# Ledger of designs, part 1: miniprotein binders against Uncharacterized 14.6 kDa protein in sodA1 3'region

No score or structure here was measured in a lab: all are predicted.

Target 1, 131 residues: Uncharacterized 14.6 kDa protein in sodA1 3'region, of Leptolyngbya boryana (Plectonema boryanum) (p51586)
Amino acid sequence: MQTLAQMDILVVDDDPDTRDLLRFMLEDEGAIVTVAPNAKEALSLLERELPKLLVSDVAMPEMDGFELIGRVRELPKGETLPAIALTAYAREEDRQAALRSGFNDYLTKPVDPLELIRLVQQYCLAFPPDA
Unless a header shows other numbers, all headers, positions and changes below count from the first letter of the chain.
F, E and O are the ipSAE of ESMFold2-Fast, ESMFold2 and OpenDDE, as the mean of both directions, binder to target and target to binder. V2 is 0.75 times the mean of E and O plus 0.25 times the DockQ between their complexes.
[cut] marks letters that were taken out.
Atom coordinates printed by the task and the answers are left out, and those that the model quotes come from them; centres of patches stay.

## First folded at step 8 (miniprotein)

Design m1 (from L4 with W23Y)
Fold by ESMFold2-Fast, scan of step 8:
Structure m1 (fold): chain B 131 residues (1-131), chain A 81 residues (1-81)
Amino acid sequence: as target 1 above (131 residues)
Amino acid sequence: STVRITVRFEGDDPEQLRQAVEYILRIARRLGLDVEVRVEGDTVTIEVRGLSPRQAKAIAAYVRIIARYLGLEVRVEVETD
């Protein structure tokens, strides 16, 4: 088990319980977690300073996670920001849509925090493997 | 030390209860915890050995939050020695 000591992570979800769960698990591993209740606030934070990882719900009112990630990829240095999508849908087309929209990976809700930690370690503690 | 976490499910969907139990076991396994789980009707009792009070609180929070996502109504109690 590796630590996420001082890893800056932004968590975006309109459900306060999801934000608390993800913050709790990631902070227990040493991460520094910022939370945002919607895509608009998340984008404002991302425009000021990029975290090491973005974790975002797909299904949010007004601006959804697909629109958010598209805008993130247009920010300076935002093109390579690791991003994980959280989706309530298990359908293949929904998962593929998240990847095509610009997310690096996805997790199905309710989120398995152990799988989340594994993905965080994969994208933040190791260089992405050469294709 | 030994910690007992008691979860009472107030809904009536047995599949959702099963998913919640599996989730709890995954967390315990990852944290290297020695866990014993008992299911009696609507009540799940989890006994964990070598667990700190902080870790027990974390597991109780996960159970509560996951149950809400699965649409389960639950009551969670934690006892430490």
Scores: ipSAE 0.016, ipTM 0.251, lowest interface PAE 5.2, mean pLDDT 71

Design m11 (from L4 with E22L T80E)
Fold by ESMFold2-Fast, scan of step 8:
Structure m11 (fold): chain B 131 residues (1-131), chain A 81 residues (1-81)
Amino acid sequence: as target 1 above (131 residues)
Amino acid sequence: STVRITVRFEGDDPEQLRQAVLWILRIARRLGLDVEVRVEGDTVTIEVRGLSPRQAKAIAAYVRIIARYLGLEVRVEVEED
């Protein structure tokens, strides 16, 4: 089943295993996935063309996900781009910081592929498939 | 064509080994794959057959992520089936 047919998604994570996993899971649902290993490359891609959804690790070297999302929200049309944070943080204040920084939602690592797919559907589809 | 993947987890915490198995079973179920699991003391071996190379790569990435998170040792072998 391809519930995310032709939906453009950008995945940002400095871990190549995580990028591979998320790309394959989303592509299995029909999405068109672009990956970036760091925030700088992600910003270059986002300045050129916005995807329908951003999925980004919070803990990255040099520019973290908090700074990335802040800069995304300042891009033309970037203010309303759906964005999901991936975080290893167990503390409530760290999770809330992701939401306050501009992310729409978050998922804890290791990512549950089914939770990711459900969340992506929630933010990308105008009408829920099971409503 | 299709490949098989064999994953071997090793650790001294039975709960961490159980969690690793459950997460792998869940992703395999999502992909419509059959899984064989063998438990021997502090070691769990998981075999998945009939995979595309793309599916095998995704599962290999996932088991490495899970092993790091749970503090388990992992070995992954991919073979033509």
Scores: ipSAE 0.100, ipTM 0.488, lowest interface PAE 3.4, mean pLDDT 78

Design m12 (from L4 with R26K)
Fold by ESMFold2-Fast, scan of step 8:
Structure m12 (fold): chain B 131 residues (1-131), chain A 81 residues (1-81)
Amino acid sequence: as target 1 above (131 residues)
Amino acid sequence: STVRITVRFEGDDPEQLRQAVEWILKIARRLGLDVEVRVEGDTVTIEVRGLSPRQAKAIAAYVRIIARYLGLEVRVEVETD
C-alpha cells in the first residue's frame, strides 16, 4: 500500500547506504525522495523549494545536523518544516539536544523501517482521531 | 529474472547476532519476502530469494549498515536465481 503518495521528502546523510535504504523504503510508500550527501547541498535544495519533510543525520562532517537545522529554521517558511533527526546515540541527553536544536523528532540508527514510516506519516499526513 | 541474496554475519556476541537477524526480518516482512535463517555458533546465515535487483541492492545496503553498527563481520553474495 502507498501511504505517502507523492509526498516530497529530503533525506540528508553522508552514508550512501543510508541514503539508498531510506530512499527505497519511502519510495515504496509512494514518496518522492531527494537525497543529499551533506548539509551544504541540502541547503542549496531547500533554498529553491521546501519539501514536506526533512530527514537528516546529526553526525556529518563539516556542517553537522544541528547546524543544518538551525540554518533551515532561518529560511523563508523553514521555521515550520517538519524535521526528523537520525542519531547513532540512545542517550536521553542526545535526544534532547536534537529537539533543542530544532528537530521535531528523532530516529535511532540503524533505522527501523516501521518507525521511519510511522513518523513520516505522522508529520506528512493529518490523521482523524478515530481513523 | 529474480535475484537471490545470501548474507553471513560473524561475531562472538549472541545479542548482536540476534539484533541483526531481527532487523533484517523486519525489512523482509515490510517487503513481503520469505527468509531462511540458519544459526551455528558465532555465525548466522540469512538467505532471501525472489528479489528484484532493486530489492537486493536495498537489502545489501541495510546489512552493511547493520554490520558496521553492531561490530559484525559480513559477507554478501548475490546471484541470479
Scores: ipSAE 0.206, ipTM 0.531, lowest interface PAE 2.7, mean pLDDT 78

Design m14 (from L4 with I27M)
Fold by ESMFold2-Fast, scan of step 8:
Structure m14 (fold): chain B 131 residues (1-131), chain A 81 residues (1-81)
Amino acid sequence: as target 1 above (131 residues)
Amino acid sequence: STVRITVRFEGDDPEQLRQAVEWILRMARRLGLDVEVRVEGDTVTIEVRGLSPRQAKAIAAYVRIIARYLGLEVRVEVETD
């Protein structure tokens, strides 16, 4: 059975409505969601305990998502932490920038609930090979 | 709690109306929500019931985000317990 039951996920976004929305979508699938309003608070949480997955907006004031993921990859177990970028920009250059910065994948805003859950399951749960 | 969504499509492409309705119905089906839809001319009214206050706020936020990106004019009303 594929489910997000008890999966610990950290969601980072400076918009409280977006944080609430993502928390709702993931908790509806059984995930345990921690939210952070900015990259600095997210980094503080990540230094204490790593989640199974990081979902982060890239366009945040002060420290953006690209700087955040760079810092995460320097943590002892942070090198292999799955991370998904949330971006308002759908251009190829923007997608490649997210991947080059250290994210494993990306989603474009507004987030499709089905695509979010599918991608989160891909990184948190075992899937059969897509042959 | 209940979320009531009213969408008006003055002189808009029927495909835009179809897309908006499909987005909301897809969310409802995916999340197992209790949804009623009414279509009257160019106006669509959608009611989502049986929600916690947190769920109602999340759904209202999602509808506003979708409406903004689809260029739709919507009215969203939330009734909490």
Scores: ipSAE 0.021, ipTM 0.328, lowest interface PAE 4.5, mean pLDDT 73

Design m15 (from L4 with I27V)
Fold by ESMFold2-Fast, scan of step 8:
Structure m15 (fold): chain B 131 residues (1-131), chain A 81 residues (1-81)
Amino acid sequence: as target 1 above (131 residues)
Amino acid sequence: STVRITVRFEGDDPEQLRQAVEWILRVARRLGLDVEVRVEGDTVTIEVRGLSPRQAKAIAAYVRIIARYLGLEVRVEVETD
């Protein structure tokens, strides 16, 4: 179904297979997905035009997701851009680090498509804070 | 506590089936999973073992999304211990 019809989403991950899978998940729900292979290219895209949502891997070489989100929050109108972190770690301290760095939420890899879609709806369609 | 996913693809287009198998194998390698592939006529069966329940759910969803994107018929079964 087209639950995310024409919602602009930027996906950042250094693994091309992961980028393609995340794109397929989101496009299957109607989203318009732009992908970037690293934080530097993502920033170049974000400086040009902001999407409705950012989905970014934390563990990337050169500039990681923590540094990326910090710089995003300094961009014009980037302060309130919803952002979801993708992390391979289930430890609470790693998840809290993502939130403290500026992400609104996180998902662990491998990503559950239903959890991804739920979070996208939550942050882009104005679900209640306690839902 | 082993969870197993069995994926069965059915179709008459060898190129689409090959493409689907390649995608699944790449995902399995990236996630560090052991995968066994069996081919029976125009049916391809892929079995993945040693998964947690969360991993199994995510991988089953990956397979269904890829198959839908490629226009393939897929049967996915999830089995525990």
Scores: ipSAE 0.035, ipTM 0.409, lowest interface PAE 4.0, mean pLDDT 76

Design m16 (from L4 with R29E)
Fold by ESMFold2-Fast, scan of step 8:
Structure m16 (fold): chain B 131 residues (1-131), chain A 81 residues (1-81)
Amino acid sequence: as target 1 above (131 residues)
Amino acid sequence: STVRITVRFEGDDPEQLRQAVEWILRIAERLGLDVEVRVEGDTVTIEVRGLSPRQAKAIAAYVRIIARYLGLEVRVEVETD
């Protein structure tokens, strides 16, 4: 079964292997995945059309995920966009910083593919495409 | 279809190879895959039947990600028979 059929998801990460992993796993569940290698390109995409969900690495060169999510929340339709942070930080204070910055949730790197699918389903099914 | 994922370890430490085999098995279990794993010298071969092209690429990417987090130097190749 494809549990994420036709869900439009934007994945932002400077690591090409992480982009490949997330894209192929989500596409296997039926999602329509767009990938961006940095926050600048992600913002350009988000300004044109919002996805149903944003998945973004926190630690990126030039503009990090914290700055990215802050900019997203200032977009006219971006304030309620579900967003999941990907973080290599093990400490609780770093995880809480992601939530305070505007992310709805987080996953620790290296990403567990099954936990990713579960969390994405939670946000996509709780935030249906027509709501 | 049959997919073969070959992981070659470029280190000389026997403990690194043992650790690499263990995390490859953990990865296979976490992905819910029934795989055949073969270890020959510095090479680990993972053979899976019925994988889609997307699943094969996802597995290869995941192997590379975990290897980097463990500080292991590997080469990963994917072949479809």
Scores: ipSAE 0.318, ipTM 0.631, lowest interface PAE 2.0, mean pLDDT 77

Design m17 (from L4 with R29L)
Fold by ESMFold2-Fast, scan of step 8:
Structure m17 (fold): chain B 131 residues (1-131), chain A 81 residues (1-81)
Amino acid sequence: as target 1 above (131 residues)
Amino acid sequence: STVRITVRFEGDDPEQLRQAVEWILRIALRLGLDVEVRVEGDTVTIEVRGLSPRQAKAIAAYVRIIARYLGLEVRVEVETD
């Protein structure tokens, strides 16, 4: 079943294997996925049009995910864009750091496909399409 | 045409090997794929059958991510059925 039909999602990760995997998982559910290899390219895309959801790695070279989300929250309509952090860290302190930086939630790597889809449904379907 | 993938994980930590198997079984179950698992000492072999070429590429990528994160050695073989 395509539970994410026509949801625009931006995936940001410097690892091409991770981008390929996440794109496949989300497109299998009907989402329209755009991928970016770094925060700078992600920001360029976000300035043109906002997706319904941002999924971003925290640990990226040059500009990390914390810096990226801070910049996103300053964009018009970016203040309420749902955003999920991807992190290799499982500690509560690391989760709280992601939330304090502006992410709505987080997933640990490697990503469980069912957890990813559940969170995407939670955040995409909880926000009104015409807001 | 469908694709078969054979994944071989090697490592000395049985918990990491178990976790790798569990994650692959979860994605295979979700996709309705046929999976066979064989355990031989510090090596686990997983065969996934009935894949489209796109599914095969995605699972091969996922396997590499898992191995890297869990500190396992991995070998992947892809065959067209």
Scores: ipSAE 0.063, ipTM 0.427, lowest interface PAE 4.1, mean pLDDT 78

Design m19 (from L4 with R30F)
Fold by ESMFold2-Fast, scan of step 8:
Structure m19 (fold): chain B 131 residues (1-131), chain A 81 residues (1-81)
Amino acid sequence: as target 1 above (131 residues)
Amino acid sequence: STVRITVRFEGDDPEQLRQAVEWILRIARFLGLDVEVRVEGDTVTIEVRGLSPRQAKAIAAYVRIIARYLGLEVRVEVETD
């Protein structure tokens, strides 16, 4: 079963292995995945077309994930774009920092495949509208 | 065709080696794959068979991520069955 059929997801991470892994896991569930190696490339893509979900590393060179999400929230329709932070930090204070910066949620690296799919489903799948 | 991956983690901390095994078992379970694990002192060898090429690539990437995260040396061998 493909639970994320045709969902457009942008994955941002400076590590090519992480991009390959996340693309594989999400595409296995039917998602259409675009990857970007840095925040600048991600912003260029986001200015052209918004995905249904953004998944972004926090700790990137030059422009980090906190600056990226701040700029995303200023884009047309970017205010409500679901965004998940990827963080190497396990402390509650670090997790709260990601949420305060504008992310809707977070995942800790290394990413657990089941946790990734569970969280992505929560943000990508809409409940049916009321009758 | 199906692919076999053999992974060898090496490090002095048994806790890091144990964590490496747990992470690899997580992705193997996600993919519905059986894993063979062999432990010898400061080395852990993990073999996964019956992989598609896409699954093999994903596991190899995960292995490299885990090794860097835990500070382990890693060797990955990929072979068609």
Scores: ipSAE 0.331, ipTM 0.685, lowest interface PAE 2.1, mean pLDDT 82

Design m2 (from L4 with W23F)
Fold by ESMFold2-Fast, scan of step 8:
Structure m2 (fold): chain B 131 residues (1-131), chain A 81 residues (1-81)
Amino acid sequence: as target 1 above (131 residues)
Amino acid sequence: STVRITVRFEGDDPEQLRQAVEFILRIARRLGLDVEVRVEGDTVTIEVRGLSPRQAKAIAAYVRIIARYLGLEVRVEVETD
């Protein structure tokens, strides 16, 4: 069953393999996935139209995920956009840093497909799938 | 046309090899695929059959990500069934 039918999701990561993998996993569940290779491109997309969910790497060159989420929270309607952080570090300190910066939740890399989909469902199903 | 992937991970840490296997088994279970695993010392060989080309590309990308983050050497062989 496709559980994320027509959910518009933006994935931000500087690694092309990670972008391809995340897009594959989410599209397999019916999501409409847009990918961005860096925070600058992500902000350009977000200023134009907000997705239902943002999934972003925190460790990116030039503008990191913490700066990205801070700027997202200042956009019109960006204050309540669900956002999940992707981090290579499994420490509790890193989890707390992501949450304090404005992310709603986090996942550690490499991303477990089952954990990704369940977490995305948790945040996307807070709103009706039909729009 | 279906694709078969054979993945070989090499590393000195048995916990990292175990985690690599677990990650691959998770994605295979999600995709409804059958997986054969063979463990020999510091090497793990995993074979996944019945993949579409899109699934094969995704799994190849995933095993490279796993190897990088777990500090393992990886070799991937792709064959048409």
Scores: ipSAE 0.100, ipTM 0.485, lowest interface PAE 3.2, mean pLDDT 79

Design m23 (from L4 with L31Y)
Fold by ESMFold2-Fast, scan of step 8:
Structure m23 (fold): chain B 131 residues (1-131), chain A 81 residues (1-81)
Amino acid sequence: as target 1 above (131 residues)
Amino acid sequence: STVRITVRFEGDDPEQLRQAVEWILRIARRYGLDVEVRVEGDTVTIEVRGLSPRQAKAIAAYVRIIARYLGLEVRVEVETD
C-alpha cells in the first residue's frame, strides 16, 4: 500500500544524484514527483501550478534556496505552501537560517529515507488547527 | 535484466568505513535487496544483484551522497548483465 498516493511534490536540487534519490523514495510511496535542477526552473513551474509540498536544497548556484522560498511566499497561495529545506551542514545556525527564511522544516544531507517520508506525510496528510 | 553495483571506499578511518557500510546495508534492507560485502584493508566491495536499472541508479546516487557526507573517496560502478 502506498502512503503518498498521487500527492504532487516538487523537488529542487542542483545535484542530479539527490534529485534521482528523492524522486525514487517519494515515487516508491506513490507520490507524483516533479524535479527542477535550479530555482529559476522551479519558479516557472510554481507560477503555473502549486504542488502540495516543496522540497528544496538551500545551497544552489545563482539563486539559492533562501531566495527561492522568499519568492514562493509572494506567489498567490504560495504563502501557505509547505516547504522543507535540505541542507548539507548540520550546524544549528544553518538550520535556524532555513526556518527564518520561510521554510516550514528542514532535513540534513544525507537524507534518511524514513525521516523524509515521515516528514512529508506530516505536512501533506496533517490538518492545521482550527483555533 | 540483472544489474550489479560495485563500491570502493578510500580512507584511513575505519569508523567512517563502518558507517558507510551500515548506511548501504540499511538501504538494501529498506528495499529488500540482497547484498554481498567484502572488506580488504581500507577497501569495501559491495555487490547488489537482481536490481532494476532504476533501483541501481537510486542506490548509486545514495552511496555517492553518503560518501560525500562522510568525506570518503568512493568509486561506484553500475554493470548490466
Scores: ipSAE 0.017, ipTM 0.304, lowest interface PAE 5.4, mean pLDDT 70

Design m25 (from L4 with R54K)
Fold by ESMFold2-Fast, scan of step 8:
Order: structure tokens, then sequence, then C-alpha cells
Structure m25 (fold): chain B 131 residues (1-131), chain A 81 residues (1-81)
């Protein structure tokens, strides 16, 4: 069953394999996925139209995910946009850093499809938890 | 015609190989795919049948990501019959 029917999601990651995987997982559930290879391109897209959810790698060259989310939170209506951070290894300190920078939650790579879909449903079908 | 993907993992750490197999099987079950797993020494071969070209590409991408994370050598072959 398609549980994310026509939900607009932006996926940001500098790794094309990760973008392909995430796009496939989400589109298989009915989502409409836009991908961006870096934070700069993601910002350009976000300034045109906000998605329902942002999924972003934190470790990207030039502008990392922490800088990206900070700028997203300054956009009109971007303050409450649900955002999930992707990290290669989420120690407690890394998780706290992501949350402190403005992300609502995090996922560790390699991404578990069930965990990804569960988080997307949590944040898109309900208001994000208060900071 | 049917698209088929064969994945071979090589490594000497049984826990890492088990993790890789578990993650691939979890994805395959979610996608409703037919999977055959064979283990020979330190090599695990996973054959997935009934794939669309899009599904084959996604599975191949996931396998490459998992292998990189676990430090495993992987070989992926896609066959169209």
Amino acid sequence: as target 1 above (131 residues)
Amino acid sequence: STVRITVRFEGDDPEQLRQAVEWILRIARRLGLDVEVRVEGDTVTIEVRGLSPKQAKAIAAYVRIIARYLGLEVRVEVETD
C-alpha cells in the first residue's frame, strides 16, 4: 500500500547511490521526491517551494547539513518544516548536535526502509514535537 | 522478460556478513521480492528475481552503500532474461 501518497519530499545527499536508494524507497510508498546533490542546490529549490519534509545528509562538502538547516529555519514557513538528518555514525554527541542545529530527528546510514517510512509518517502526519 | 540481480559479498567477519544479509533481506521483504541466499565459506551470494529495472537499480545502490559501510568487497551482476 502507498502510505505517503503525493507527499512532497526533498532529499539532499552528495552520494548518488544514497539519493537513488532513498528516492526509490519513498516513491514506492507514493511520495513525490525531489533530489539535490548539495546544500546550495537544495536551498535554491527550497526558496522556490517548500516540501512537506526535508531529508539531508549532514556531512557534505562546501556547505554541510548543519549550515543548510540553519538557513532553512530562517525561510518563511521554513521554521516548522520537518527535517531529518542522515549521518554515517550517530553517537550521542552527533545526535545532539543534529537536534541542536535544527533537525527534528536523525537516521543512521545505511538507512533502514522501515525506520525511514516510520519517521516520515510521524513528522508529516503529525506536528513535529516542540523543541 | 525478467530482471535479476546477483550480489556477492566477500569478507572474513561473520558478524558483518550477517548484518549485510539481514539488511538486504529486510529490504527485499518490504519490496515483495523473491530472494535466494547461498553461503560458501566467507562468501555470501544473494540472488533476487522478479525485479523491475528501477528496483534492480535501487537494490544495487543499497548493496553498494552497505558494503562501503561494513568494509566489505561486493560484486553486483544484473541480468535481463
Scores: ipSAE 0.024, ipTM 0.376, lowest interface PAE 4.6, mean pLDDT 75

Design m26 (from L4 with R54L)
Fold by ESMFold2-Fast, scan of step 8:
Structure m26 (fold): chain B 131 residues (1-131), chain A 81 residues (1-81)
Amino acid sequence: as target 1 above (131 residues)
Amino acid sequence: STVRITVRFEGDDPEQLRQAVEWILRIARRLGLDVEVRVEGDTVTIEVRGLSPLQAKAIAAYVRIIARYLGLEVRVEVETD
């Protein structure tokens, strides 16, 4: 099914396999996916035009996902942009850190494709739940 | 056209191999795909059939990510089904 028809989604991850996987999964559901290999390039894209959803790795070199989301929340209309964190950290305190930094939700790596699509549908097709 | 993927994981930690199999089986079965699993010592072979070319690329990328995070060796073969 194309449940995400024409949803503009930005995916940020320094791992090319992860970018390809997420792009393929979301595009198979009809989304329009832009990918960025680092936070600096992602921020440049976000300053030009906001997507409907941001999906970002938290553990990136130079500027991490925590700094990225903080800067996103300072952009015009960026305060309410739905954002999902991708984290290799399975500990509860690390997951809570993502939420406190400004992400609306999180997923643990390696990402379960069906769980990702479920969250994307929640944020793009329905009101976002409480973080 | 449909394709099939054969994935071979190798490692000496049975728990890591179990986790890899569990994640792939969970995803494939929820998508209604035919899956065969064969376990031989420190090697696990998983065959998934009935994939679109796009699904095949996604699963190939996913298994490489799984192998890297679990410290497993992986080989992937893609064939027209």
Scores: ipSAE 0.079, ipTM 0.436, lowest interface PAE 3.9, mean pLDDT 78

Design m27 (from L4 with R54W)
Fold by ESMFold2-Fast, scan of step 8:
Structure m27 (fold): chain B 131 residues (1-131), chain A 81 residues (1-81)
Amino acid sequence: as target 1 above (131 residues)
Amino acid sequence: STVRITVRFEGDDPEQLRQAVEWILRIARRLGLDVEVRVEGDTVTIEVRGLSPWQAKAIAAYVRIIARYLGLEVRVEVETD
């Protein structure tokens, strides 16, 4: 079953293997995935058209994910765009830093496919408690 | 589909090899996958069978990413039937 049917998702990561992994996982669930290798290219895409969900690495050269999310939150309709951070840090302080920067949630690297799909479904297919 | 992972241990930290194997087995367990592990001298071969094409690609990508984080020399082969 296509649980993410036609959900437009932007994946940002400077590592091509990570981009391929995330794209394959999400596209198998029916998502339409766009990938960007860095924050600048991601911003160009986001200024053109907002996806349903942003998934972004935090640790990128030149402009990191914290700077990226700050810029995203200033875009038209970007304030409420769901965004998930990808971080190499599992410490609570680092996780909280991602949330405080403007991300809605986080995943630790290496990304667990089942955790990714669960979290993406939560933000794209959220059900009310009484639905 | 099948993913064959060959890890060559040649002066690498044995703990890194152990962590890589444990991670692969953990992913297999979570996905309910059929896994065979073989140790031959300084090499460990892991075969994951019964995979869908997307699972095979995902597992191969995970192994490559983990190998880089751990500084391991790993060969990953994907056979899509």
Scores: ipSAE 0.016, ipTM 0.290, lowest interface PAE 7.1, mean pLDDT 73

Design m28 (from L4 with Q55A)
Fold by ESMFold2-Fast, scan of step 8:
Structure m28 (fold): chain B 131 residues (1-131), chain A 81 residues (1-81)
Amino acid sequence: as target 1 above (131 residues)
Amino acid sequence: STVRITVRFEGDDPEQLRQAVEWILRIARRLGLDVEVRVEGDTVTIEVRGLSPRAAKAIAAYVRIIARYLGLEVRVEVETD
């Protein structure tokens, strides 16, 4: 069995290579991946139906990941949605800002695909999202 | 089957090229991929064994991501033999 079988994951990133890479890696583990190129499209998708996990870039044009996660936490059942931040900011203070903004965890760019899969596995098992 | 990924560095810097090769080998080892890397001038050829064309495109995308992180301008091509 694939480790992420039937997990519904939304990946948000303005870089098409990052979206393609993460979609492939997660789908190879059995996940069902939806991608969005910006926070506005992601929020539109989230307002219709919540995934089991959100993976979002922090540094996006117009609406950044901090504003996105704040809006997500205000949605019905969005308060407990597991969310992982992808950040180019290597400083501890910037990483802590992601957690304070509402993300459950973070990974630094460039993302190690194996670290992402391992972290996603932990959240799918240990922090179950509301249906 | 064998997939060939060709990376050409535009803006040639020997140290950055060396860093890119190191990153490629590090990731290949972590992913358990059977890869062979050849460096000839400004051209890096990566041959990967046992991967689908879809997986090869994902690797090419990752190479482009790492290149941008290192400040390298690259051209990446994928061929299946």
Scores: ipSAE 0.242, ipTM 0.561, lowest interface PAE 2.3, mean pLDDT 76

Design m30 (from L4 with A58S)
Fold by ESMFold2-Fast, scan of step 8:
Structure m30 (fold): chain B 131 residues (1-131), chain A 81 residues (1-81)
Amino acid sequence: as target 1 above (131 residues)
Amino acid sequence: STVRITVRFEGDDPEQLRQAVEWILRIARRLGLDVEVRVEGDTVTIEVRGLSPRQAKSIAAYVRIIARYLGLEVRVEVETD
């Protein structure tokens, strides 16, 4: 049984190995995953169509995850899009920065598959595709 | 209580086996865990000790994802240490 059946998720990460692992992890549970290698490409995708959930690395060159989420929150219907931040460190300062920037939640790298799936279930089950 | 995980990867491509080992070692190093690696032909066995039950479940799920990504066969054993 696939617990994330047909849930549209956008994954943003500069590291191709991380993108691939996250994609396979989520697709194994039935999610429909779109990947983007940087914030600019992610924003272009989000301007066309919103996914049910955004999962984004914070530390990316040019436009980081904090700037990305700020721009997402300015998009029509982007104000309520669930978003999870990924970071190399689980410090209090990092958590506060992610939440203050507009993310709903936070996970540390390397990502715990069970924690990721649990958070995705919480946000995708609680929020409809247009939120 | 602590848990031990034993992971066995099998495959014909040495490069895919090496990548699998590297990813597991990266995770173990970040968590400060005790790791032993054994190589026998087309099989690699990785033993990770000192895990919490939650960490063991997470790593077991992660190694299965890695194996699927790399096209490897995987066997996972979890034991109370």
Scores: ipSAE 0.016, ipTM 0.309, lowest interface PAE 5.8, mean pLDDT 77

Design m31 (from L4 with A58G)
Fold by ESMFold2-Fast, scan of step 8:
Structure m31 (fold): chain B 131 residues (1-131), chain A 81 residues (1-81)
Amino acid sequence: as target 1 above (131 residues)
Amino acid sequence: STVRITVRFEGDDPEQLRQAVEWILRIARRLGLDVEVRVEGDTVTIEVRGLSPRQAKGIAAYVRIIARYLGLEVRVEVETD
């Protein structure tokens, strides 16, 4: 019935409306969503157990998404965790910065619900495993 | 029971209002929902019926995000049907 049944996804964003929207969209597809309001709390969760996918805002106070993804890539099995960046900027240089920092892909804010679901399916349900 | 939401966007730029409507219609189409849209000068009113409580919360969050990024004033009313 639902395409993301029982997929564990961690969403990190300091905006509560964005967290609520992303949780609603992903849970509507059957995902199990955990939300974190900042990178520090996200990292604490990630150190205990890795999800199948990380979706994280880039522009957060204190520790930004670039530092977060760098630390994630140093965790056991964190090197290959799929990660999608959320950015308010649509410029090519900003997209490349997210990819260089360790994210696999990006979405611009405000998030397009259909594009979010497409990317999540791509990274969680891929044939073959290198997608 | 189902929930009804009424969203009112207000702004002086018709392109911003058009974009807001387009984004709401796109999410409604994905969810299989019918929406009613009324345009009156600088104001657009959108009504969506038959929502679950979770869908209503999600759409309310989405319209606030849209309003913030497009520079629109938004008012949201949620009522149980």
Scores: ipSAE 0.100, ipTM 0.466, lowest interface PAE 3.8, mean pLDDT 79

